Miniprotein binders against q9h3h3. Designs and how they scored, part 300

Target 1, 235 residues: q9h3h3
Amino acid sequence: EDGFTAEHLAAEAMAADMDPWLVFDARTTPATELDAWLAKYPPSQVTRYGDPGSPNSEPVGWIAVYGQGYSPNSGDVQGLQAAWEALQTSGRPITPGTLRQLAITHHVLSGKWLMHLAPGFKLDHAWAGIARAVVEGQLQVAKVSPRAKEGGRQVICVYTDDFTDRLGVLEADSAIRAAGIKCLLTYKPDVYTYLGIYRANRWHLCPTLYESRFQLGGSARGSRVLDRANNVELT
Short names: E, the ipSAE of ESMFold2; O, the ipSAE of OpenDDE; V2, 0.75 times the mean of E and O plus 0.25 times the DockQ between their complexes.

## First folded at step 24 (miniprotein)

Design hU2 (at its last look DockQ between E and O 0.89; V2 from the best seeds 0.79)
Fold by OpenDDE base, look of step 24:
Structure hU2 (fold): chain B 235 residues (1-235), chain A 80 residues (1-80)
Amino acid sequence: as target 1 above (235 residues)
Amino acid sequence: SKTIEVTVTEETSPEEVAERIVKALEEGAEKVRLTARGREAIERAWEAIIIAAKRLGHRIVVVIEREDGKIIYTISLEKE
């Protein structure tokens, strides 16, 4: 268990969102340049603060790839936060259904599959597979955290437009598996991040909706997706 | 293999659908198929699945398919 609280990891992720990103945008850059870009900026070598000898001289928050169909739409995050504060003040029960309704009302529907990998070849290979899947249009957008000074695990985030579209979430899992990724995946809606709902929150809300485990010779999707809160397997 | 089909609308009670799911599976149906169109109906169908899963006390398997703007949930018990 990396000794960092879920709150500390969230604060680091938010701070990283404010630093410069290394982006490959498939809407403006030919797909033929992807391999050269991946070779120039391998995630295991790109450093968070631009350490001497790294590919980056300046701080980097994230390394990202945007697909052809990518359109940034974060929805009304400010309205969401205000409605959340009002809800807390009302003393009304807060459930996963409440958060879903808030997310729908404010159009804050994005979510992500997460994988944590140690720095090195396996991370860079996983990232290259995801980046290709994004450029090929199988995925819309992905990002990976740069290497920290302490050599901790790096995270790859693969986004979907709507966490309420369970089939879309499963299709993204299938695309990740088709890219050769075999590690454990967890799916988290962004609404939970925007509202500060982390592990062990006072409302007992689980911010992880789904877990995906790789399965050989099983489902056509190459994985088993579990809704842990409801004990439902999605295939 | 007996498959029970249920159409879910925006007016359908999730609790009533859950009861139908539970009853069908307990009576030996291999599968229950829910068909829903539109965000509200799709969510009501999902809520019914959650309620049914809780009542059964066992893990259920749900296949999700999209056809002609409809979502189809095919529900079965996890085979041991």
Scores: ipSAE 0.736, ipTM 0.911, lowest interface PAE 0.4, mean pLDDT 90
Fold by ESMFold2, look of step 24:
Structure hU2 (fold): chain B 235 residues (1-235), chain A 80 residues (1-80)
Amino acid sequence: as target 1 above (235 residues)
Amino acid sequence: SKTIEVTVTEETSPEEVAERIVKALEEGAEKVRLTARGREAIERAWEAIIIAAKRLGHRIVVVIEREDGKIIYTISLEKE
């Protein structure tokens, strides 16, 4: 059942990737236009398939903001997938380390912090804060899912260029917290997504590398970041 | 000194570094500092940290810094 749920979500994510996106691109659009764009397309009101009464008349797969430094490069995904197939038939152990080496070899290094929020003001406010952080240069690129027909939770993804650049991953967490986000964050390398490796996978791999929890106190970060699989705190 | 310094290169054994981390912390060192330059060395240092974490049975804290193109991992036991 977990496998079915993960495969279903993967198929929906792929379909969303191929549908049109609503994009604010700081590389070509003045920052002064951001607030109007955010007001026109709140993620709690933009519908996946362009329902009557929504601000979009056509399907929307994702709502995204690209920062000035955004460089759209997925790496050698085809080579990664071929090497993955070869690894599976080789009889060699499949471990987090072997996945990391495949990702490095094929330059598929991006990853993302994720947060899940119900439709409404909290989601729209969180998205607006993230979008502003991207346009201001504290974050590089982010996207948020549109409203689904069932009204389930939506996801905000905040990308980093290189999941092995652990300081960069922590800096992105800090920028998210500075935008006022207090909910649980989880970090997933894109290599797991491209290989179809989700929570309930047959190799017992954990696609979530880190959890970030808001921390009240005198800490400079304002959060606690844990690699729970290895019982390591990163700071 | 309560800080043990280790330079990690692309030729360094992660298992040997992990042994040094575990021994130092069990013997009462306050911190172990790993310095690495370049992707292979940096990943070997991280592998050593993961191996050490598995052996210790207590949560460790890793402070991560970048200095002059190098990554510095400063490792300590989580304070009670």
Scores: ipSAE 0.787, ipTM 0.929, lowest interface PAE 0.6, mean pLDDT 89
ESMFold2 (binder alone), look of step 24: mean pLDDT 87; pTM 0.851

Design hU20 (at its last fold request DockQ between E and O 0.94; V2 from the best seeds 0.86)
Fold by ESMFold2, fold request of step 25:
Structure hU20 (fold): chain B 235 residues (1-235), chain A 80 residues (1-80)
Amino acid sequence: as target 1 above (235 residues)
Amino acid sequence: SKTIEVTVTEETSPEEVAERIVKALKEGAEKVRLTAYGREAIERAWEAIIIAAQRLGHRIVVVIEREDGKIIYTISLEKE
């Protein structure tokens, strides 16, 4: 049941990737226009398929903000996928380490912090804070899912450019917390997404590397970051 | 009250470093400090940490710092 749910959600995410995105691109748009754009397209009101009364009349897969320093590079995804197929037929063990090495070899190094929030003011406020952090240069790129008809939680993804740069991943967590975000964050390298490896996968891999939990006081970063699978705290 | 220093290179065995981490912490060292330069060495150091964490069976804390282009992993047992 979880396996069917995960496969269905993965298919919906792929379809969203292919639909149009609403993008604020700081590389070509003045930062002074951000607040108006956020007010026009709050994620709690932008609908997946352009429902009546929503600010969008066409389908929207994602709402995104690109920072001034954003340099898009997904890496050698095709080569990664081919090497993944070869690995599966080789008889070699499939482990988190071999996936990390494939990602390094093919330059598919991006990853993302994820948070899930119900539609409403809290989601829109969190997104606005993240979007400002991106435009101000503390974060590179973020996206948020639009409102689905059935409701349910929406996701904000905050990208980092290299999941092996663990200090950089921690710095992104810190920037998210500085934007006032207090909910649970989870970190997933994009290599897992490109290979279609989700929860309940047949290799029993855990696509989530880290969990970040907000901690008021006692930490300079304001959060506690754990590699739960290996029982390691990163700070 | 001692810190064990280990330099990790692209030729270093993660397994051997992990054994040094485990031994040092079990023998009462407060910290083990791994210094690595370059992607391969940094990843070997991290692999050693993961192996050590699995062998120790207790949560460890890794403080991550960058100094002069090097990555420093400072490892200790979670107290309490």
Scores: ipSAE 0.821, ipTM 0.940, lowest interface PAE 0.5, mean pLDDT 89
Fold by OpenDDE base, fold request of step 25:
Structure hU20 (fold): chain B 235 residues (1-235), chain A 80 residues (1-80)
Amino acid sequence: as target 1 above (235 residues)
Amino acid sequence: SKTIEVTVTEETSPEEVAERIVKALKEGAEKVRLTAYGREAIERAWEAIIIAAQRLGHRIVVVIEREDGKIIYTISLEKE
């Protein structure tokens, strides 16, 4: 990865969540305006801090598209965090199953497919495909990181409501593939982010549940989805 | 090809289901189909799949289907 620790990338993502977002909300804006909005705010040109000559003059944390069915519900994140602290203090074994039960109990069920792309036409084209799929109701919500001053890869996040709905996770992968995206995808539940569980954590928990690889002529979904930690292929 | 069917409920032990999966596949069943209704049963079925995968030591393929609010997991060994 881009030389940054998983903790640093998470801190940057949390800081970006607090800055203003450029949002296309399909609940309030006609779908016919999407193409003009995409042309005005291509992710490869929108800068994190509003650099001179960028489409944005002010800092932008994320560029996002909300679908018609989007409802912001993060669940009980505070209760989740308290339960996680109590669990750590108890000395009980911590497993992926334990985290899933905590997530279910506190209704912190959101997760996301992630793709990392270099700034440029391929990123903007991928984002346009995702944004259209969100507005058309094939996906619920997506966001993309703005261009960093240092360059590096931008991330597109495509959310699902419930990481325990494995079929819904697969349906989102299929919609992303149908939008013409062929890169590697990784799926991460938000519960791991809220609990500060990153790569190489002391509990040996993998925050990536699934990997999707594009495949020509393979499954009807155009990809293979792997739970690498458990050696399971989902189809 | 022989398909073994297992219904998973909220009272079903994931370990017992995992043993049934492993036994069926080792005895030459091509597929094991788990049917689960409701969140708890669906998660127990998934836990059973994970346990079975660990015990088999081989990659398993899981087809996921939804029917009338039920989740159906169809499990097979990866064909080399």
Scores: ipSAE 0.842, ipTM 0.947, lowest interface PAE 0.3, mean pLDDT 91
ESMFold2, look of step 24: ipSAE 0.794; ipTM 0.931
ESMFold2 (binder alone), look of step 24: mean pLDDT 86; pTM 0.851
OpenDDE base, look of step 24: ipSAE 0.769; ipTM 0.922
ESMFold2, fold request of step 25: ipSAE 0.817, 0.806; ipTM 0.940, 0.935
ESMFold2 (binder alone), fold request of step 25: mean pLDDT 87, 87, 87; pTM 0.857, 0.857, 0.856
OpenDDE base, fold request of step 25: ipSAE 0.840, 0.836; ipTM 0.946, 0.946

Design hU21 (at its last read DockQ between E and O 0.93; V2 from the best seeds 0.86)
Fold by OpenDDE base, fold request of step 25:
Structure hU21 (fold): chain B 235 residues (1-235), chain A 80 residues (1-80)
Amino acid sequence: as target 1 above (235 residues)
Amino acid sequence: SKTIEVTVTEETSPEEVAERIVKALKEGAEKVRLTAYGREAIERAWEAIIIAAHRLGHRIVVVIEREDGKIIYTISLEKE
């Protein structure tokens, strides 16, 4: 892991969410323009702060692709946070089931497959495959972090609408694998991020629900998806 | 191979379903199939799977299928 705490990485991600995004929106832009857009803004060359000689002159928080069916819905994040504070004050036991019920109640159901890649051709090729899958309707929305000055790994996030739709989570894994991605994937619900629940939290909650490992000649999906916390394989 | 069928509803106890899963697999059932309709029943079925996994102490494999708005979880022990 890059030597940053999970809290630092979350703060950087939140700061990046507030900066301008480079977006390809398939709802308004013809799919035929995707290849030119990918060539113009390869994520390995787009810089976080618009460094001299980068494709971007201004700061970029994220590079994103929106599919035809993409609808931004974050749910009731404020109500979720208030309910979470009340729950902590109550002294009631907090479980992954408790967080899932809070997420359902407040409609904060989004989650993402995450992959971390070094800057370069492999990242740009992975991103191009994901972006195509989004524009083709196999995935709904994805984003990639721009290149940092320190040359750290970049993250690709592939979203699903509902982390409780385990079949939808598996379908997204299959689409990512079909796009040629072979690296380790981890799935994280956004509810954990909104509540400030990171690795090594005081409640012993794991913010990673699933791990996907690429497998040659294995399941029809080309991967094994594991709930490591519960020792359950999903297929 | 013997498959045990269990329908999960909004009134079904996850603990009772978990006990049925554990019992069936310990008694030599190859598979347990849970059928759930609606969000609450689907989540109760999943909670039952998690409880059963912890009680078994072994990795379980869950095949997930969707049919007519129902979710079907087919549970088996990992074959080494």
Scores: ipSAE 0.847, ipTM 0.949, lowest interface PAE 0.3, mean pLDDT 91
Fold by ESMFold2, fold request of step 25:
Structure hU21 (fold): chain B 235 residues (1-235), chain A 80 residues (1-80)
Amino acid sequence: as target 1 above (235 residues)
Amino acid sequence: SKTIEVTVTEETSPEEVAERIVKALKEGAEKVRLTAYGREAIERAWEAIIIAAHRLGHRIVVVIEREDGKIIYTISLEKE
């Protein structure tokens, strides 16, 4: 037994979702408190289980910032999951198009840009820029994983409310770049997460729709966004 | 060279629009512009783009704009 499976990685993700979160909620907290909160809880120092010497004394699953206009709405996840089970037994093809239609039908439309960074100053600086963009209203909600192990990469997730609103997805990419982020970004609709569809899935689906690469000059967005599976650049 | 204009509706066949995109670009049109209003039309337009992209065998560039409540997809071949 040498390695991890998609089921093991999904279980760890669900555990983090269910543990306590550290949240800055702009709907109830003045924006002037953000910088102090960021200094108190840098993601490179907040530990997953509250290790001695960390700023948190209890487990933390995620560190999150909610924007002023954030309104949580996951849609009809139970209906989506039921329809997914029916599709699997129907004999009909399972394609990216049928997943998109399921997501639309059940209003499970959120998605996220992802970036992976090593712990340290660059991660904390990137998170601070994203958090400020959320509080200032250029982005709606973001989260970052806590430190689990020394040297392990952490993830920042920046959410959009509708992955089929491709202009909105591009606008979020632009806002991330305007916050000074230069690393590779990948975009994943939440429908794949709710259905437990990860990279090594049995249906050979690709949960990543887009890659965004920083580009100096050339476009107002400051990046090049590609749908690599279909060989399409979005701009 | 010129821009070919196509209006996509909820009744429009994505396969037929894809054929128009592919033919126009292969025959030297500089751009194909799809205009769609409403979720169903917008998704049919996107499906047509994906079909066309696979048929063309060359990277395409899609400029996405919103105008007066409509979504505009402007499609061209990537320049070398």
Scores: ipSAE 0.834, ipTM 0.945, lowest interface PAE 0.5, mean pLDDT 89
ESMFold2, look of step 24: ipSAE 0.816; ipTM 0.939
ESMFold2 (binder alone), look of step 24: mean pLDDT 87; pTM 0.862
OpenDDE base, look of step 24: ipSAE 0.751; ipTM 0.919
ESMFold2, fold request of step 25: ipSAE 0.830, 0.830; ipTM 0.943, 0.942
ESMFold2 (binder alone), fold request of step 25: mean pLDDT 87, 87, 86; pTM 0.858, 0.855, 0.849
OpenDDE base, fold request of step 25: ipSAE 0.847, 0.843; ipTM 0.948, 0.948
ESMFold2, last read: ipSAE 0.819, 0.819, 0.819; ipTM 0.940, 0.942, 0.940
ESMFold2 (binder alone), last read: mean pLDDT 87, 87, 87; pTM 0.860, 0.860, 0.857
OpenDDE base, last read: ipSAE 0.843, 0.845, 0.845; ipTM 0.948, 0.949, 0.948

Design hU22 (at its last look DockQ between E and O 0.90; V2 from the best seeds 0.80)
Fold by OpenDDE base, look of step 24:
Structure hU22 (fold): chain B 235 residues (1-235), chain A 80 residues (1-80)
Amino acid sequence: as target 1 above (235 residues)
Amino acid sequence: SKTIEVTVTEETSPEEVAERIVKALKEGAEKVRLTAYGREAIERAWEAIIIAAMRLGHRIVVVIEREDGKIIYTISLEKE
């Protein structure tokens, strides 16, 4: 258990969102340049603060790849936060259904598959597979955290447009598996991040909706997706 | 293999659908297929699945398919 509280990791992620990003945008850059870009900025070597000898001299918050169909739409995050504060003040019960309804009302529907990997070849190879899948249009957008000074695990985030579209979430899992990724994946809606709902929150809400485990020779999707809260397997 | 078909609309009670799922599976149906069109019906169908899973006390397997803008949930018990 990386000794960092879920709150600390969230604060670090929010701080990283404010620093410059290294972006490959497939809408403006030819796909033929992807391999050179990946070789120039391997995630295991890109450092959070631009350490001497790293590919980056300046701080980098994230390394990202945007697909051809990527359109940034964060929805009404401010309205969402205001409605959440009002809901807390009302004393009404807060459920996963409540958060879903808030997300729909304010159009804050994005979510992401997450994988945590140690720095090194396996991370860089995983990232290259994901980046290719994004540029090929199998995925819309992905990002990876740069290397921290302490050598902790790096995270790859693969986004979907709508966490309420369960089939779309499963299709993204299938694309990740097709890219050769075999590690554990967890799916989290962004609405939980925007509302500060982390592990061990006072409402007992689980911010992880799904877990994906790689499976050989099983489902056509190459994985088993579990809704842990409801004890439902999605295939 | 007996498959039970259920159409879910925006007026359909999730609890009633859950009861039908549970009854069908307990009576030896191998699969229950829910068909839903539109966001509200799709969510009502999902809520019914959650309620049914809770009542059964066992893990259920759900296949999700999209056909002509409809979502089809095919529900079965996890094979031991």
Scores: ipSAE 0.733, ipTM 0.912, lowest interface PAE 0.4, mean pLDDT 90
Fold by ESMFold2, look of step 24:
Order: sequence, then C-alpha cells, then structure tokens
Structure hU22 (fold): chain B 235 residues (1-235), chain A 80 residues (1-80)
Amino acid sequence: as target 1 above (235 residues)
Amino acid sequence: SKTIEVTVTEETSPEEVAERIVKALKEGAEKVRLTAYGREAIERAWEAIIIAAMRLGHRIVVVIEREDGKIIYTISLEKE
C-alpha cells in the first residue's frame, strides 16, 4: 500500500502547487510589514481549503517568503525528463552519480532543507524565524504548508539554488540553526521530484542526501550534517 | 602525522585520488586536503571522497571551505 499512499501524496502536492499561494515578497514589500503579515497568516491557522474561522477565505497551497536576492530558475526540466528516459534504456547504471550528472547537464540544481512540525506555537515560531532570516538575506526563499483539515505535521521547505554547492547547502543549514531551529532537517534535491523518484523507488536511490541534527559546541556550524548513504560527515 | 595536499583538475581520475586518500589516512596522515577549481574538478574531488569513504569502511569527516574561488575539502577519520 506504499504505492497508494505515495500516489495520493503526490496528487495532493501537485494540487497545492497549482492553488493560490500566500506570499511575502521582500523584492516588492517593505521589511517593516513582515511582522504584521506573519501575525495575519500563522501557518497553524491558515487552512488548506479555507475553513470557517480561517484567516483565508479561499484555498491556499503554500505560504511563502521570497528574499530580496531570490532569482527563480527551474532549469531545463523537459530536457531532463527526456534524458532520464534515454538513460533508462541505455544500459548504463542508474546511480546517484549519473542522476547528479543529468541534473548538472540540464541545470535542474535547486534543492531544499525540510522540517516537519506539529501545528501550534512551535510551528508558527519556527516559521517566523525562517521568514525573518529570508527577509534579512541569510536565506533565499522558504515555504510552509497550511493546516490540513485532518491535522498532522506541516512542512517548512528552505530552498538552496544548487545542491552540488555543498558549502552553500551547509551555509543554509547554519542560517536555519541561527534562526533558533533545533529539530531534524533533511535535504532533498528537486531533481528527484521532477523525475518522480520517491523513497520507495525501483532503483533504490535515496532522495534524501543529508540529515542535519542540532548540537551545541561540537562543530564549526552548530549542527551535525551527515551523508548517511556514504557515511560522510560534512562540516 | 601531517597533511597531504592534492590538487584536483578536470582531468584528474577520481579513482586515483581516492586511492591516495585511503593510503594517506591508513599510513597515519592527520588530514588529506583536496583543492579544486571549477565545477568539473569540484565534482571529481567529491567523487574521490565518496570512493575513499567506501574503501575505508569508517566514517570520514569533510571540512568544506572556499578560498579565492577554489573549493577545499579537508578529509580526516572520525574518532570513535
């Protein structure tokens, strides 16, 4: 039933992407307006479909903050998908390395740190910290899912522009920690999403490249970042 | 014990660099430092690190730094 669950979650993610987003765009909105916006749209109270009593009257797919330096570039997704089909029939091995080379060739390089939190003050506080870090220029762009009718954990996604820029990925982790975030983070390149490669895939690829665990005083960056598949610590 | 320095270029064999990393660390070097400039060299250096990690069978720690447009990977064995 993992296939049923994964298919259901993928359809929900696609619908959320296509529904309206609530966006604070630092490129066009003064930073002094951020606190009022955060108070108006706490992620624990913004509902996916506009429930009675919600701050939103219509469906909301995502709540997002764009930094002043945010410059979106999705890359050659269509060419990536075509090359992926060709790779599968070529007889060449399908490995994390060949997938990375496809992503580089087609400029589909973005990725994201993910955190999952239950609805409530802790989620809203974490989101506010991340949003401020984005507006202050330490992070480029972040989004958080709205409250689902059933409840359950919500996700904050903090994007980086190049998953092969490992120093940049570590710098984003550090900025997240500096915002007071202490929960587990996981990192996933967007290329896996565009190719439909999820955790239980037929190639046994791991879409999660890194885990970050908060720690005080041990590392240069205030966290322990591990590539578990290769047993490498990055710092 | 001391640091072994390796410059990685776009023509460098990741397998050969990995062998050098493994040999140096097994012979008691404290650190191996890879310096790479440009995307191809940087990715070859990372591939060498992954191959070395597989061969060592022990967690390694990679410190990542940027100096003058170059990426520096400093590699050591994790203390148990």
Scores: ipSAE 0.793, ipTM 0.930, lowest interface PAE 0.5, mean pLDDT 89
ESMFold2 (binder alone), look of step 24: mean pLDDT 87; pTM 0.856

Design hU23 (at its last look DockQ between E and O 0.01; V2 from the best seeds 0.00; counts 0 for: placed apart)
Fold by ESMFold2, look of step 24:
Structure hU23 (fold): chain B 235 residues (1-235), chain A 80 residues (1-80)
Amino acid sequence: as target 1 above (235 residues)
Amino acid sequence: SKTIEVTVTEETSPEEVAERIVKALKEGAEKVRLTAYGREAIERAWEAIIIAAKRLGHRIVVVIEREDGKIIFTISLEKE
């Protein structure tokens, strides 16, 4: 319903994070098992709540693949949140630079490339390509949302461990493109998510750092990556 | 030369580097290359790039490479 859409979406996001995940963990599972796992759990068929006919009988919050070198590191999120509260009461300007410095200071450096796709073969094929790239070591970790009961687009998140490592962010974009992905990608640092800073925030911050657009026959990477807020192209 | 070279360290002023970038590109240099090693130097180099982009008022292109453990930012004006 209209009056509860924002609160419903927030509650659903929290529930998805807390529900079980379907994980292929390359650190503990042989790479030769990946194709069977992908066939068992295509994201267009894995349902959020375990609908009849689904491969899953219980709720699934996320489907994820962890690479061989994946080392979980959320950083000092509690310290970040406390410093954020202090900054807001300090009277100092709140800018993209101050957010970046908070993230560095508290080692909350992860971020993600995002893509949105309708359920179906294109989604499942894109996910399979990303999952293979993760298991082969070109990407570190990725997740995809399950199919919602009401339908709608699903999201693939491809993580990087340090949004200030701009070459690493570009390398992840390149690996996504090499997997055959041609749709628009957007890059968002996790610091904005942990602080609850969204597009229409009171500080006029832009949580999306970069847009990546597939580029036919142009760039050596096969995409154009833009920091629109600062009018900078990264290559 | 056609390319201006700048080494950025943990003690380098981002504002001074930004001025060098702006001056060089306005005077017709093809490229400005910033070399930085380590997080603090890299962030100072990036801050200089952001300041320069704001002052120039035109899109710039930054090529990012790793050489011998250092990060190289090669900066030019977007061609029409």
Scores: ipSAE 0.776, ipTM 0.927, lowest interface PAE 0.6, mean pLDDT 88
Fold by OpenDDE base, look of step 24:
Structure hU23 (fold): chain B 235 residues (1-235), chain A 80 residues (1-80)
Amino acid sequence: as target 1 above (235 residues)
Amino acid sequence: SKTIEVTVTEETSPEEVAERIVKALKEGAEKVRLTAYGREAIERAWEAIIIAAKRLGHRIVVVIEREDGKIIFTISLEKE
């Protein structure tokens, strides 16, 4: 390994953002068409580069579902980046609180729950559950990576509008769990991605704010959510 | 110049970009910035970075920044 695994995965994800997306938009498409769309484009069969025999002939960056309440707003990413460069030059301490304040100031507040699943029925089933939850208004927007040539794990991303809204983050976790998802979830703000803050960064910042573990029985939410910054469980 | 700017396109050779990175850093540039527009350019830029890293003994740091429609890779030598 060339020692740049995190940077490589980030570059691949960013490259995928620039390719065409397969989108089901619930704002313009009847919910009754979702099942046919899911059957046509199962994530385990959609290929990144449009391989022969795949449902897609052309490259696909992401498969996405937009809910009725979805409104794309990335905030002031350019202002955020400029402020981040100025902060680095100032020599002032950089903390998670600093990044949170930068995100708030520039309105770059989106974040996502992430789950990694092997290609196959379990992935497609998980995606179908998430897609339904989005179309039903329990979630706002989600995307899944297409199948890579190497057959590695695919990622499902479920977005929330504000990573600083703990209740909204927890509600999304609950909706994901209600959709039948039992795997480990990690929550990451998009601000960390925009600023190039990955695992093992020089500032020792953890880009994962929350972890959700499935719990059999007990809480109505069906999960335990750990706040990684404070090392406390959110109930 | 302390920073060398390189634009990477779908027609840019990864090997040529790698040579520019290596040359700039060996000549005392503090940073090399690759700007890549679109998927193919990003892939080529990354390939160039890997080639350059191998030539420099993997003693480089890469920072990735995303802007609308482009990626900026900032490459520097690892500080001892």
Scores: ipSAE 0.478, ipTM 0.844, lowest interface PAE 0.8, mean pLDDT 89
ESMFold2 (binder alone), look of step 24: mean pLDDT 87; pTM 0.860

